# VHH binders against Flagellar brake protein YcgR (ycgR), part 20

Target 1, 263 residues: Flagellar brake protein YcgR (ycgR), of Thauera aminoaromatica (c4kar8)
Amino acid sequence: MAELSTPSPASPAPLDGGRGDELEKFTLRGARQILQLLQDLITHRGLITAHTGGGHSFMTAVLKVDEERGRVVLDPSPDPQANRRALAAPRLTCVTQLDGIRIQFPLVGLGEGQDKGRPALFAPLPAEMLRLQRREFYRLQVPLAHELSCLLKAEDLARKPVEVSARVIDIGAGGVAVVVPTGAAEFVIGGTLPACRLALPDGEPIELDLEVRNLNRQTQRNGTEQLRVGLRFAALPRAADTRIQRYIFKTERALNAKARGGL
Below, E stands for the ipSAE of ESMFold2; O stands for the ipSAE of OpenDDE; V2 stands for 0.75 times the mean of E and O plus 0.25 times the DockQ between their complexes.

## First folded at step 4 (VHH)

Design B93 (from yc9 with S101D; framework vhh_7yz9_2)
Fold by ESMFold2-Fast, scan of step 4:
Structure B93 (fold): chain B 263 residues (1-263), chain A 118 residues (1-118)
Amino acid sequence: as target 1 above (263 residues)
Amino acid sequence: QWQLVESGGGLVQAGGSLRLSCTASGFTVDDYYMGWYRQTAGNEREWVAFITSEGSTTYADSVKGRFTISRDNAKNTVYLQMNSLKPEDTAVYYCAKYTPDWLGQDYWGQGTPVTVSS
């Protein structure tokens, strides 16, 4: 849903169509800007969530930009079904982050073939890319080493209460995105999950209510399917907000320092 | 407020031709990435052709060499010239503009049906 003064905190789902005029100032249409941004994604090995519609997505990456042919080369999914869905889709909506900045762009005219003897997906260069520099769009990609988790209080398919420990994949001021094994619980967009527990380093778990904002079945690079759930902080206490902001700031600084040193 | 109005669909025999038109109001078509999509009953919409603000064109493999997308900036209209039509081209054809928010529905016209008999 759209809020009156702030964007939906849902991640990594695409932004809704109600924001055209507001997003125009964040839209890149210059060919050189687009080429540079795509090259930055290659340099930083940025993982891209490619949404194929119908709540389905797969994990990809830009392998190369072919300026001569005016196209991008993408890493295909190891799941042939995900690739078939992508090729049949009228468009892919690609969502990623670079240095905490949300980047979103469409790809149309997707084809398949080979690049340097390896399977690849090809698409014309996008005519525009969205680069969101506002703080409310910022999402920290959570390092795997942190093993950040959120204990969700949800229901199974029979509406029986279940507790699911979900891995937190990104976090921002307004919410988190988590990964849940397919079939572990039933989620309804707009539904509230009460008394969930967000485990941050350096302290007790934070108890909070979460609202389900988006759902996406994502095929990973290894071919396995995961359910990605975008969750909004409903009733966030000030102390919890402070701890989340400190974690984001501390982790961002550490990641930036590591990136400058390499690896 | 803006609108997209498609026209030109109809019944045609296999091997025949049709020209679809998409007239825009409230915005100019040469400022946007414009496209044609089609949908058959029970299937998702599939893209057919796109034209960029600079006039570059791209086509789905199923229509490449048979369909041509173009625009007339003075008439604020996008066209799809369809040649060598096949029964498999039977669908409702939709005109769309691309924006960063484009989810498909908010920026589509009403559609124009095309039936190709064998």
Scores: ipSAE 0.005, ipTM 0.204, lowest interface PAE 11.8, mean pLDDT 79

Design B94 (from yc9 with S101E; framework vhh_7yz9_2; at its last look DockQ between E and O 0.34; V2 from the best seeds 0.00; counts 0 for: pae O 7.2 > 2)
Fold by ESMFold2, look of step 5:
Structure B94 (fold): chain B 263 residues (1-263), chain A 118 residues (1-118)
Amino acid sequence: as target 1 above (263 residues)
Amino acid sequence: QWQLVESGGGLVQAGGSLRLSCTASGFTVDDYYMGWYRQTAGNEREWVAFITSEGSTTYADSVKGRFTISRDNAKNTVYLQMNSLKPEDTAVYYCAKYTPEWLGQDYWGQGTPVTVSS
């Protein structure tokens, strides 16, 4: 069915190597843990978005695990083109969720065959599976009304200190994304901004060191150019982490309540 | 310091055989899943064969029964024995070390060209 081949709205795009060393500690490599997690996906009938590259994906499920032969059996797509892409791809990147935990695993060596007389896809067991709690991958889109800001202690083009008040557009456990006017300060990927201040609503600002992870130029509707700056928390006291997580939880709860009451 | 060096490609007549080698340095091949891929002019790379750290092997349908992937742990080398070669097997062959995509990109060698004449 074409409708079943569309991506699941609960399965976001696969994570790639951009945060690789941070994700090592969430990577399962034990054979028993991998088998149990795959079996849990079978038991809970977990829907999987399988990415074949080039922006293409299809919906599937793990039908069984053959421990003796060391392989997984997947449900093929009803779309023959999706199956051809999967069989030609260097890897199939599977993304799903179980009990609020994001799960990602690659399959290599994908082949076609039959299982109990029905068409099926086969692959060796994955050597690794990524398992992330929601807070470890989730980024809250900050409501504009909260006017969340971060005071950046940066430098201008002449290497002179400047302070820039940047609007926070998203926030997660490991960092924030902010926007600043183009030219407000000089940012370098990998650079550290010491003693910045993150202002949460109804609370004291948090002093923290930030590391620049990415830079993207944006043009707004009014023609104004802005720079989106992705920032990682370099060192975060436990009390600050607790405040950030509480803000995320409270804000999401409020947004969900408003959506239910408005619908 | 991590390196893959492919060798053994060349020109061969249809029906002939070649043995490709992939020698690794900086890591031990039996700790990882390893594979062979090939790319023809104007096309995407396609998977050929895969060997797990436990030694299980899988093959693309187009090469099953003709190609054999193996490894020699003492020489830290992965092989692709290619028998009954066809002109359709003409491609650049790449050895790859499997890396989960969230930890980085797969690592490919520079490739070894194989030409099968009729």
Scores: ipSAE 0.378, ipTM 0.727, lowest interface PAE 2.6, mean pLDDT 84
Fold by OpenDDE, look of step 5:
Structure B94 (fold): chain B 263 residues (1-263), chain A 118 residues (1-118)
Amino acid sequence: as target 1 above (263 residues)
Amino acid sequence: QWQLVESGGGLVQAGGSLRLSCTASGFTVDDYYMGWYRQTAGNEREWVAFITSEGSTTYADSVKGRFTISRDNAKNTVYLQMNSLKPEDTAVYYCAKYTPEWLGQDYWGQGTPVTVSS
């Protein structure tokens, strides 16, 4: 009687891990790409908000890239206190926009000095830069009234195929988050759920493949436990993409109109 | 799973030397910013040294000229050579993999204590 060692429940991946994986495709890691983007920021005189932590930030700009020394030169704040906070911070989170694209990058190891006789801040070149096209990363919180659902084709603990109707809680161009009853199915991060059906209000369900990216157990206020599943669109037909985008835009407009008192 | 394990801490006399090691698993150290922090009781964690994927190094002013950060890619290990240690260097030292906030949290080891006696 071989004791089937029940696979230890995979520790729930931290909620933030799923978002991180989705953002990886928008993260530049190539030295040339990073240099080019920094040069573009210089050329366009892009203002950068540098966050030092604790809710503090200051405005700066990339003054130059020193490729020989592998460092970036930043304009110091006119506020000495801001500069002190920057230098004391373990990391700066720099945020800017170029051509409507949000750019974020970390700087670590900040130092102060002079560049051509002018005060300057120095940091090693960022190892990563994130370029976010707003459209791709936006997650619409689905209004409860819309009752979006996704029929998931999954497996139970016995690897028997099961269909689970899941409520969609958020939707974006890249995927959906759904909630399912605990124990409804077994999900594996990185696993593919083939031929699922996403129900939108505007017509027939969309058939699509979904990849499990995140699992999070949530306890509701009423004490009921639910599983939040983050799902990536693994294969999305162009027509389906268009429908999803249309739904998102329409819903956003409606929500904004309501927020403005127009509905 | 990403993991960092620090080692090499201990008791040393002022003027002495220690070498800390940080072994990574689940990722390669040369793909990321790696560094060392230190923390004393009741204080915030402060950065000590960083090494970029390209091998560029940066040091806090308090340790500049005394500490050296290096990396062995084959061993997937980051080192902190600490020379000319001072009592004020007494702290728990932490190795970190730096990750942009939007990509998740930074990864830290459990830390290794360093005590410098006068």
Scores: ipSAE 0.014, ipTM 0.372, lowest interface PAE 7.2, mean pLDDT 84
Fold by ESMFold2-Fast, scan of step 4:
Structure B94 (fold): chain B 263 residues (1-263), chain A 118 residues (1-118)
Amino acid sequence: as target 1 above (263 residues)
Amino acid sequence: QWQLVESGGGLVQAGGSLRLSCTASGFTVDDYYMGWYRQTAGNEREWVAFITSEGSTTYADSVKGRFTISRDNAKNTVYLQMNSLKPEDTAVYYCAKYTPEWLGQDYWGQGTPVTVSS
């Protein structure tokens, strides 16, 4: 009976009922994905509209994620009545936006206490978060100190098999961007590179198939020419996905801590 | 098909204890957020305790320090241990499987009545 199939990502009203199967693909359930999204909300100081039911809501923000206790810390309302309604509510429905993406998540079992000597609200980590966007793109710029590499199984200019160790310059849930010396191998957009090996700092290299998405020639300041290759994960085993996400989240948190003057 | 069956309610004297049980069928309790709610005469249903899929627990202020939520994965059962019961705890107690709003509705049991005599 609605004109829209789904509400706009900008809408403060919660998405509810009726569309469960269609919204399943936008529902995050992985613990590391949820932790990363909550951390992104902290980093961007995202304002959250928290709905307490009965047409009531208040503005809040995620102040902290306590991974050891499995909890989020929220900024309480300056209105004591809003806080009392939240604490009495069977659930809190949180709605926000990050870079034009609608984010919605439920919190249950809300309590009150103190964080750093100031009043705070606490809740268990949500088991699910909705991230509603037609296309998702997030890339971690890989620190040079990590020396992250991917061994590519490609063909040289004479179409002979060659292995090229490429430096990973960015990494995301869907793929990596690498740099190789110009002429080291021939790449075809849409082509598949089978059985490549992604080396992360902790553990054995991950074996995976990569699809070539884009190519860009770059001339370095010293006159050296390099080829930047954008690569998509063609099929990613769950264990490999978990390791890649863990690396991304750990590195992003370390970079965020450093930005706050943590040296 | 998902089903929740509560048991363990009854009449108890103030200061006494009861253990409520909630047995699930059709799904595994440790994969979901599970909670206990209660409804007192003339009042709306209120939450009393939650247990997360990771096993973390949280409690309403009115029951903190007196009630304990737990689960037995082998029995696919969630428990509510109620100690130091007060007449104000008199209610029908419901077990629920929590569902995000965009995926559907919570799954509820039939409820189990608890009466605390002064």
Scores: ipSAE 0.355, ipTM 0.715, lowest interface PAE 2.8, mean pLDDT 81
ESMFold2 (binder alone), look of step 5: mean pLDDT 79; pTM 0.803

Design B95 (from yc9 with T99E; framework vhh_7yz9_2)
Fold by ESMFold2-Fast, scan of step 4:
Structure B95 (fold): chain B 263 residues (1-263), chain A 118 residues (1-118)
Amino acid sequence: as target 1 above (263 residues)
Amino acid sequence: QWQLVESGGGLVQAGGSLRLSCTASGFTVDDYYMGWYRQTAGNEREWVAFITSEGSTTYADSVKGRFTISRDNAKNTVYLQMNSLKPEDTAVYYCAKYEPSWLGQDYWGQGTPVTVSS
């Protein structure tokens, strides 16, 4: 099974309706689930990028859920023009994340008023929320600074065993993509590479069995050719799975903080 | 049930103008949020303009100052007045009624093609 290409959580850009059928299984429509997720956003002080259309957005947060009136209370923008655009918009597309999980939801019927004597924006509770599990769909683009590598146990053209240290360029719940120098090893789609070693920051290398899923030769800007190899985790022990997920989520959190204008 | 019928598309020279119409049946346009989207060859559909039930309007940056969305309640019709047309405005234009769903537009018309050429 191929993994879907998914935007990084560091980018707050909304997922569009063209992917609707593929994302349906991650769409929450139960009132209790929606209320709980909104409450989680309040508890964790989740910052929300609210897209008002036409390339415009502003930063907000859920201040409270007014269950009696069936409404959410949002923090208005310090920019009055952004608030006017939001009030004129037929919908806001709200994008945020909690612990690496992408959350997206619409707000329709935005109004303005007061909350505890302060200006506030109000909207009816969303009818649905997307809660995209990172584990199934997400591919983290690995920062070059991490120098993430995987020692591959492969064969050369003469079918002799070779070990190749490959740079990991992306990683997800189901596998990694690596780059290797042309001619360093031969790969066959569907072939298994046993006992490879994934070097993550903060710990010993993880021993993994990998299956070759795809191959792509790329010419870089400097004219150097490299081979990109897509590798699936053939079998992943629970401890290894936990460490890989922790790395992905920790790195996404750091990238997300950087994208917000902080390091 | 609903129906949206678009008209007014066609061929126009760069710098020219076109007026697109969207007539609704089965509901009243001034009770809903209505908008125009377009799709160019090889691109996703992009939002162009919308009008709220209260009559407030918003435009994509690419068309701001050139396009105007309006509504005629007596004719149950939404319009898109397109001025100072550019070749990059060439697209199929769709009228849409906004739904609460975050996944696209549920009530889109069939589209009307606009070609801006020399």
Scores: ipSAE 0.017, ipTM 0.233, lowest interface PAE 6.0, mean pLDDT 77

Design B96 (from yc9 with Y98D; framework vhh_7yz9_2)
Fold by ESMFold2-Fast, scan of step 4:
Structure B96 (fold): chain B 263 residues (1-263), chain A 118 residues (1-118)
Amino acid sequence: as target 1 above (263 residues)
Amino acid sequence: QWQLVESGGGLVQAGGSLRLSCTASGFTVDDYYMGWYRQTAGNEREWVAFITSEGSTTYADSVKGRFTISRDNAKNTVYLQMNSLKPEDTAVYYCAKDTPSWLGQDYWGQGTPVTVSS
């Protein structure tokens, strides 16, 4: 029986290569610090999005750290194809959060086998881990109960205008990540979606322009696939920015109170 | 400016050996993950071998037991020793620096071609 559980949601996409000089100061290289952070992910049951390249990822978790063999043990996907993609990848880019702090690390040399009779994936301990403590990298995982949606203005498979209601899975100062039904629309990285409507729980929907930053087909823990789209706020009026930040603050505060006090 | 320069490729008979070299300028190779990739015409680049900042090595299944990745910190150079070469190893070989914060490799060399005749 667990006395306390802390949610550790994963981000859908890794950070891009144009920010290396800014990110270096947030990179951990101490063996003890890396081991402690991995242990914190185990203790808090942190869900990890493991990116295999080519726009594919799957949901996993660190099951244990084997210090004697210098390796981590990961929970395999229930989808055999996702596991095959992971084993064929040159590396996994693992992304997760602890209390709003973004954590990212590479795993190279992935293998498969068994741990205590259970199927498992194995990789050498990462030599480096990124831990971003800056507020602008914070991504609030949106509670399902909020039913937060964004009405996207896009094109369908026939290049005709279409409106797609997408579920918002995370939100931050710079944008949102959404789940789009497979086949509902086509997206182009760098393309702008004009006059989209973000529906927050209180008040009128916010009209805003969104830029497509990333696309990822993620295999969920139940084996189903979702198209996850990362969208940047291309133009955000000051009033809209204030409302979004207020929603993030209030929801974060409520989640912190719920995690400490329970329901 | 950061630079990687590969050398050592060429034509070799099946069963032969080659040693590829990758010399870095502007950064120190032992501070980073370093890897070798290869690409055949019409295909995506595929990973061959990695060496971590700690010196741990990892290999693709197709080359395990035949290839060895190593480095010489004094020369700021990463090597790929290729033994028991097969026609299927014919490719352009690329050296890459990998950064933990990035999806792909930060820096790529220009590549060195390897042709294995049967």
Scores: ipSAE 0.000, ipTM 0.191, lowest interface PAE 11.5, mean pLDDT 78

Design B97 (from yc9 with Q105E; framework vhh_7yz9_2)
Fold by ESMFold2-Fast, scan of step 4:
Structure B97 (fold): chain B 263 residues (1-263), chain A 118 residues (1-118)
Amino acid sequence: as target 1 above (263 residues)
Amino acid sequence: QWQLVESGGGLVQAGGSLRLSCTASGFTVDDYYMGWYRQTAGNEREWVAFITSEGSTTYADSVKGRFTISRDNAKNTVYLQMNSLKPEDTAVYYCAKYTPSWLGEDYWGQGTPVTVSS
């Protein structure tokens, strides 16, 4: 089984190290943050998939953190062969999730012993933990009531510049999906749409460059066709990134509050 | 750029001692997990010892009580003190900077050979 190149937060497959630079911003290195995250896994009794390499894994959990000795204590597998593989492995790759947030961390130097008279596995504290925010992979389905739009600078069928107001149907940290009427403009995968304007409910439209990533034709219930266009944010400024993330958080919170405040 | 240079290997009689050194450039050893691995011809590399960024150490069962990993932050160097050497310890010893899998691969030195005669 091949590892997924872009696994979902719920996937037990480890993230590929080949494109690690983009994951640096989600990597926790502070001792206090690492200890707190491990403690959160204990408190929520988070089930961990520990990968030993060679296509093998077993289920474990963090039983406790020994801060003075700089160690984690893990629940051993009921399968002795799995424990033997883990002890022979140069590292474990641990994957779990907490409230939809993907957590991944390495353990090196695994040993076997006892904790309070019970068999246990011990490892040094990880130096790094990956904590992927849902927003990196999460696509907020935009409520129709928000009337979110993106003004696209594209070309028509005659290759003349046109501005198309497209409805935003989903939004994430890396881009948006929009719908346009069939024939309103032509799009080519990999093409750049410069100086487009994303209208959020609060504040001025955000001017940004968009890259066309995918195109899907959809037939509506009434028989009409629409084009769904997936667009990646190219070189998004920090202020724009902050506003987009704030909109996603605020909208998710409002939807959760509505579901909770109702019957 | 990152560099790891191992030294201190050689020929030693069973029961003897050697101290391996691993000097890093381009990064500081006390910010990372550092380890020693060894490899014999036809076998995969096996881990020997690790030292964490916080200074905690761990050892493979085969070397526990005989080998000691340490570091000198001022010299940016990681050491492996090998005591009570056995013929089975004959291998090429590698120093490594541990890297979490989502950020890349471990960085390895060139290795230093150790031969233990009976």
Scores: ipSAE 0.267, ipTM 0.624, lowest interface PAE 3.1, mean pLDDT 82

Design B98 (from yc9 with K97A; framework vhh_7yz9_2)
Fold by ESMFold2-Fast, scan of step 4:
Structure B98 (fold): chain B 263 residues (1-263), chain A 118 residues (1-118)
Amino acid sequence: as target 1 above (263 residues)
Amino acid sequence: QWQLVESGGGLVQAGGSLRLSCTASGFTVDDYYMGWYRQTAGNEREWVAFITSEGSTTYADSVKGRFTISRDNAKNTVYLQMNSLKPEDTAVYYCAAYTPSWLGQDYWGQGTPVTVSS
């Protein structure tokens, strides 16, 4: 069983009950609030990362809320193994973002069937939803056109030093998530990768130390699997922090402009 | 302090039956969903069956028609009746208890081995 890392504001991993008292004020338990938030996710076509445990997740979306039956309808994975893991999980932990706000909710009692003749996953409406309106939890999804990469200084499967160019999938105030090529390196949760180089479109690569926070094999909506590594900025010079925040702000603004223009 | 304790495992001939029990201590199972899982060396844990707090049951295709999950809340226990056992049912069997809350605690047992000989 793959071990899940301790979640942090910079991590794409689910937030856990260890912060329960602090997170209680951000937890929605009203039926109408939950229904409205689920509807907002449908309206904005929000992609959801559904964590099935053991370091596995898959990408899904809420297709429909069935108020009469008290259930939500989810888009199944085209990978049958991902769906089997989800059906077997005691709790499916769903993580998404809406307008810069982190949203997390549990689903239990997952089943499978059909909706309008198409395969679907069904679950009772969540008992609660977490809604965290804090910038430190924001993750910019990096456009493929930016070709953002991070050169990681790691160890291969034989524990020999290796340099790995990894594609940056998302970036936030506290870290990055990267896709690592299959078999390229071995990662240990809590391990430090020194003197890595983050290549932003603007200027020279940023040299920084990264801490491995989580490892996740995520099944994409096309059925392919990716190894995603969550990396925390262990120590970040102020100039580097400014450049990263500037990149996030500029890219977010440009993406928002494109989304509105498509209307 | 909590525990889930599995019992009833052992060695059985193909075609035979076993009844596994999982008893909770330190909490009550009434509001929990209860599941049975199994694992062989080198493989990830495989789901077998679950029962909701309301008594609704679901089974993996590999065991459907042969295994029956049930619960007795008065005894704080969940059962797995295993009939028509096959060598491929050989595994360590685990029970789990979980709640619909994300702040809720999931409980797992230590497992009970089942060996089915040909």
Scores: ipSAE 0.159, ipTM 0.479, lowest interface PAE 4.1, mean pLDDT 82

Design B99 (from yc9 with T58Y; framework vhh_7yz9_2)
Fold by ESMFold2-Fast, scan of step 4:
Structure B99 (fold): chain B 263 residues (1-263), chain A 118 residues (1-118)
Amino acid sequence: as target 1 above (263 residues)
Amino acid sequence: QWQLVESGGGLVQAGGSLRLSCTASGFTVDDYYMGWYRQTAGNEREWVAFITSEGSTYYADSVKGRFTISRDNAKNTVYLQMNSLKPEDTAVYYCAKYTPSWLGQDYWGQGTPVTVSS
């Protein structure tokens, strides 16, 4: 898949076409997780745009989850024509957001009736729900085989400028975690490391400013000490952001394919 | 490449029965939602029945109690058993591999015609 962009989480347009495989990791299939997410939509009174196909949609909301009957109860449209389109549709595509997180799910088998004396639409519980988390919380564990590194611009114990090549152990849209040998450089939480260079497998190193967020010292099995440093991207340019996201999605897709093949 | 081949359609008398078959190649049917759709002359496609990867079944109100969707994982085949057929069931029946819209598009078979005479 070449296209790695997604619509805004706030967009009512469904995600489809050219984004298929990369969204598998954001797809919830567990019954407990689906029930919990539907309940969260009820609790937060989330408005849902339900797409019936042919460019038609209507506004709805989840009124309740009927676990006994295995179905979701939806608020019907005040427009009878919208309800007729929905009932005739082979599926509904429901799009909503919760605190900036895009949520999308299909409903099949839509029917109409009453809930506590009020008109309602009913559908079986969805088998899948898409939940696109805020990108800055997403972290990819970097495969050792990638030998991904970041050249840090820091100071040594004598406060002299030093360049340290650090191995990247995880990466997200908001930053990286790296490991360095203990004593290779001084780091202070909240300090800024300017003009560091992140080396991704494809293309030139990305120049970026990094803020130190956390420090953790560990002793390896062979007795050597290393320092794990959490670093936040400061004022990340759009082009750099795009390359980092591309690496993350491409790597996750490859790891997913490898895991599936290892059955 | 992925393929769905439908069979079992034909002419049947009202009150009769037919079993439609849908054999998949290139993927395993028990990993996916599989469905039957029908299209009547002059009308848009409508869904008939779905079977989930977990084996749960769902039916359109017009066929509930008369039609049964099932699968045979060893034969990689999905079936639609149609009982108590009515002239209104006359349509071209299509098998589809259901796909959530964010993961791709449904895969359709070529369709198999069913005619129910009075």
Scores: ipSAE 0.265, ipTM 0.622, lowest interface PAE 3.4, mean pLDDT 81

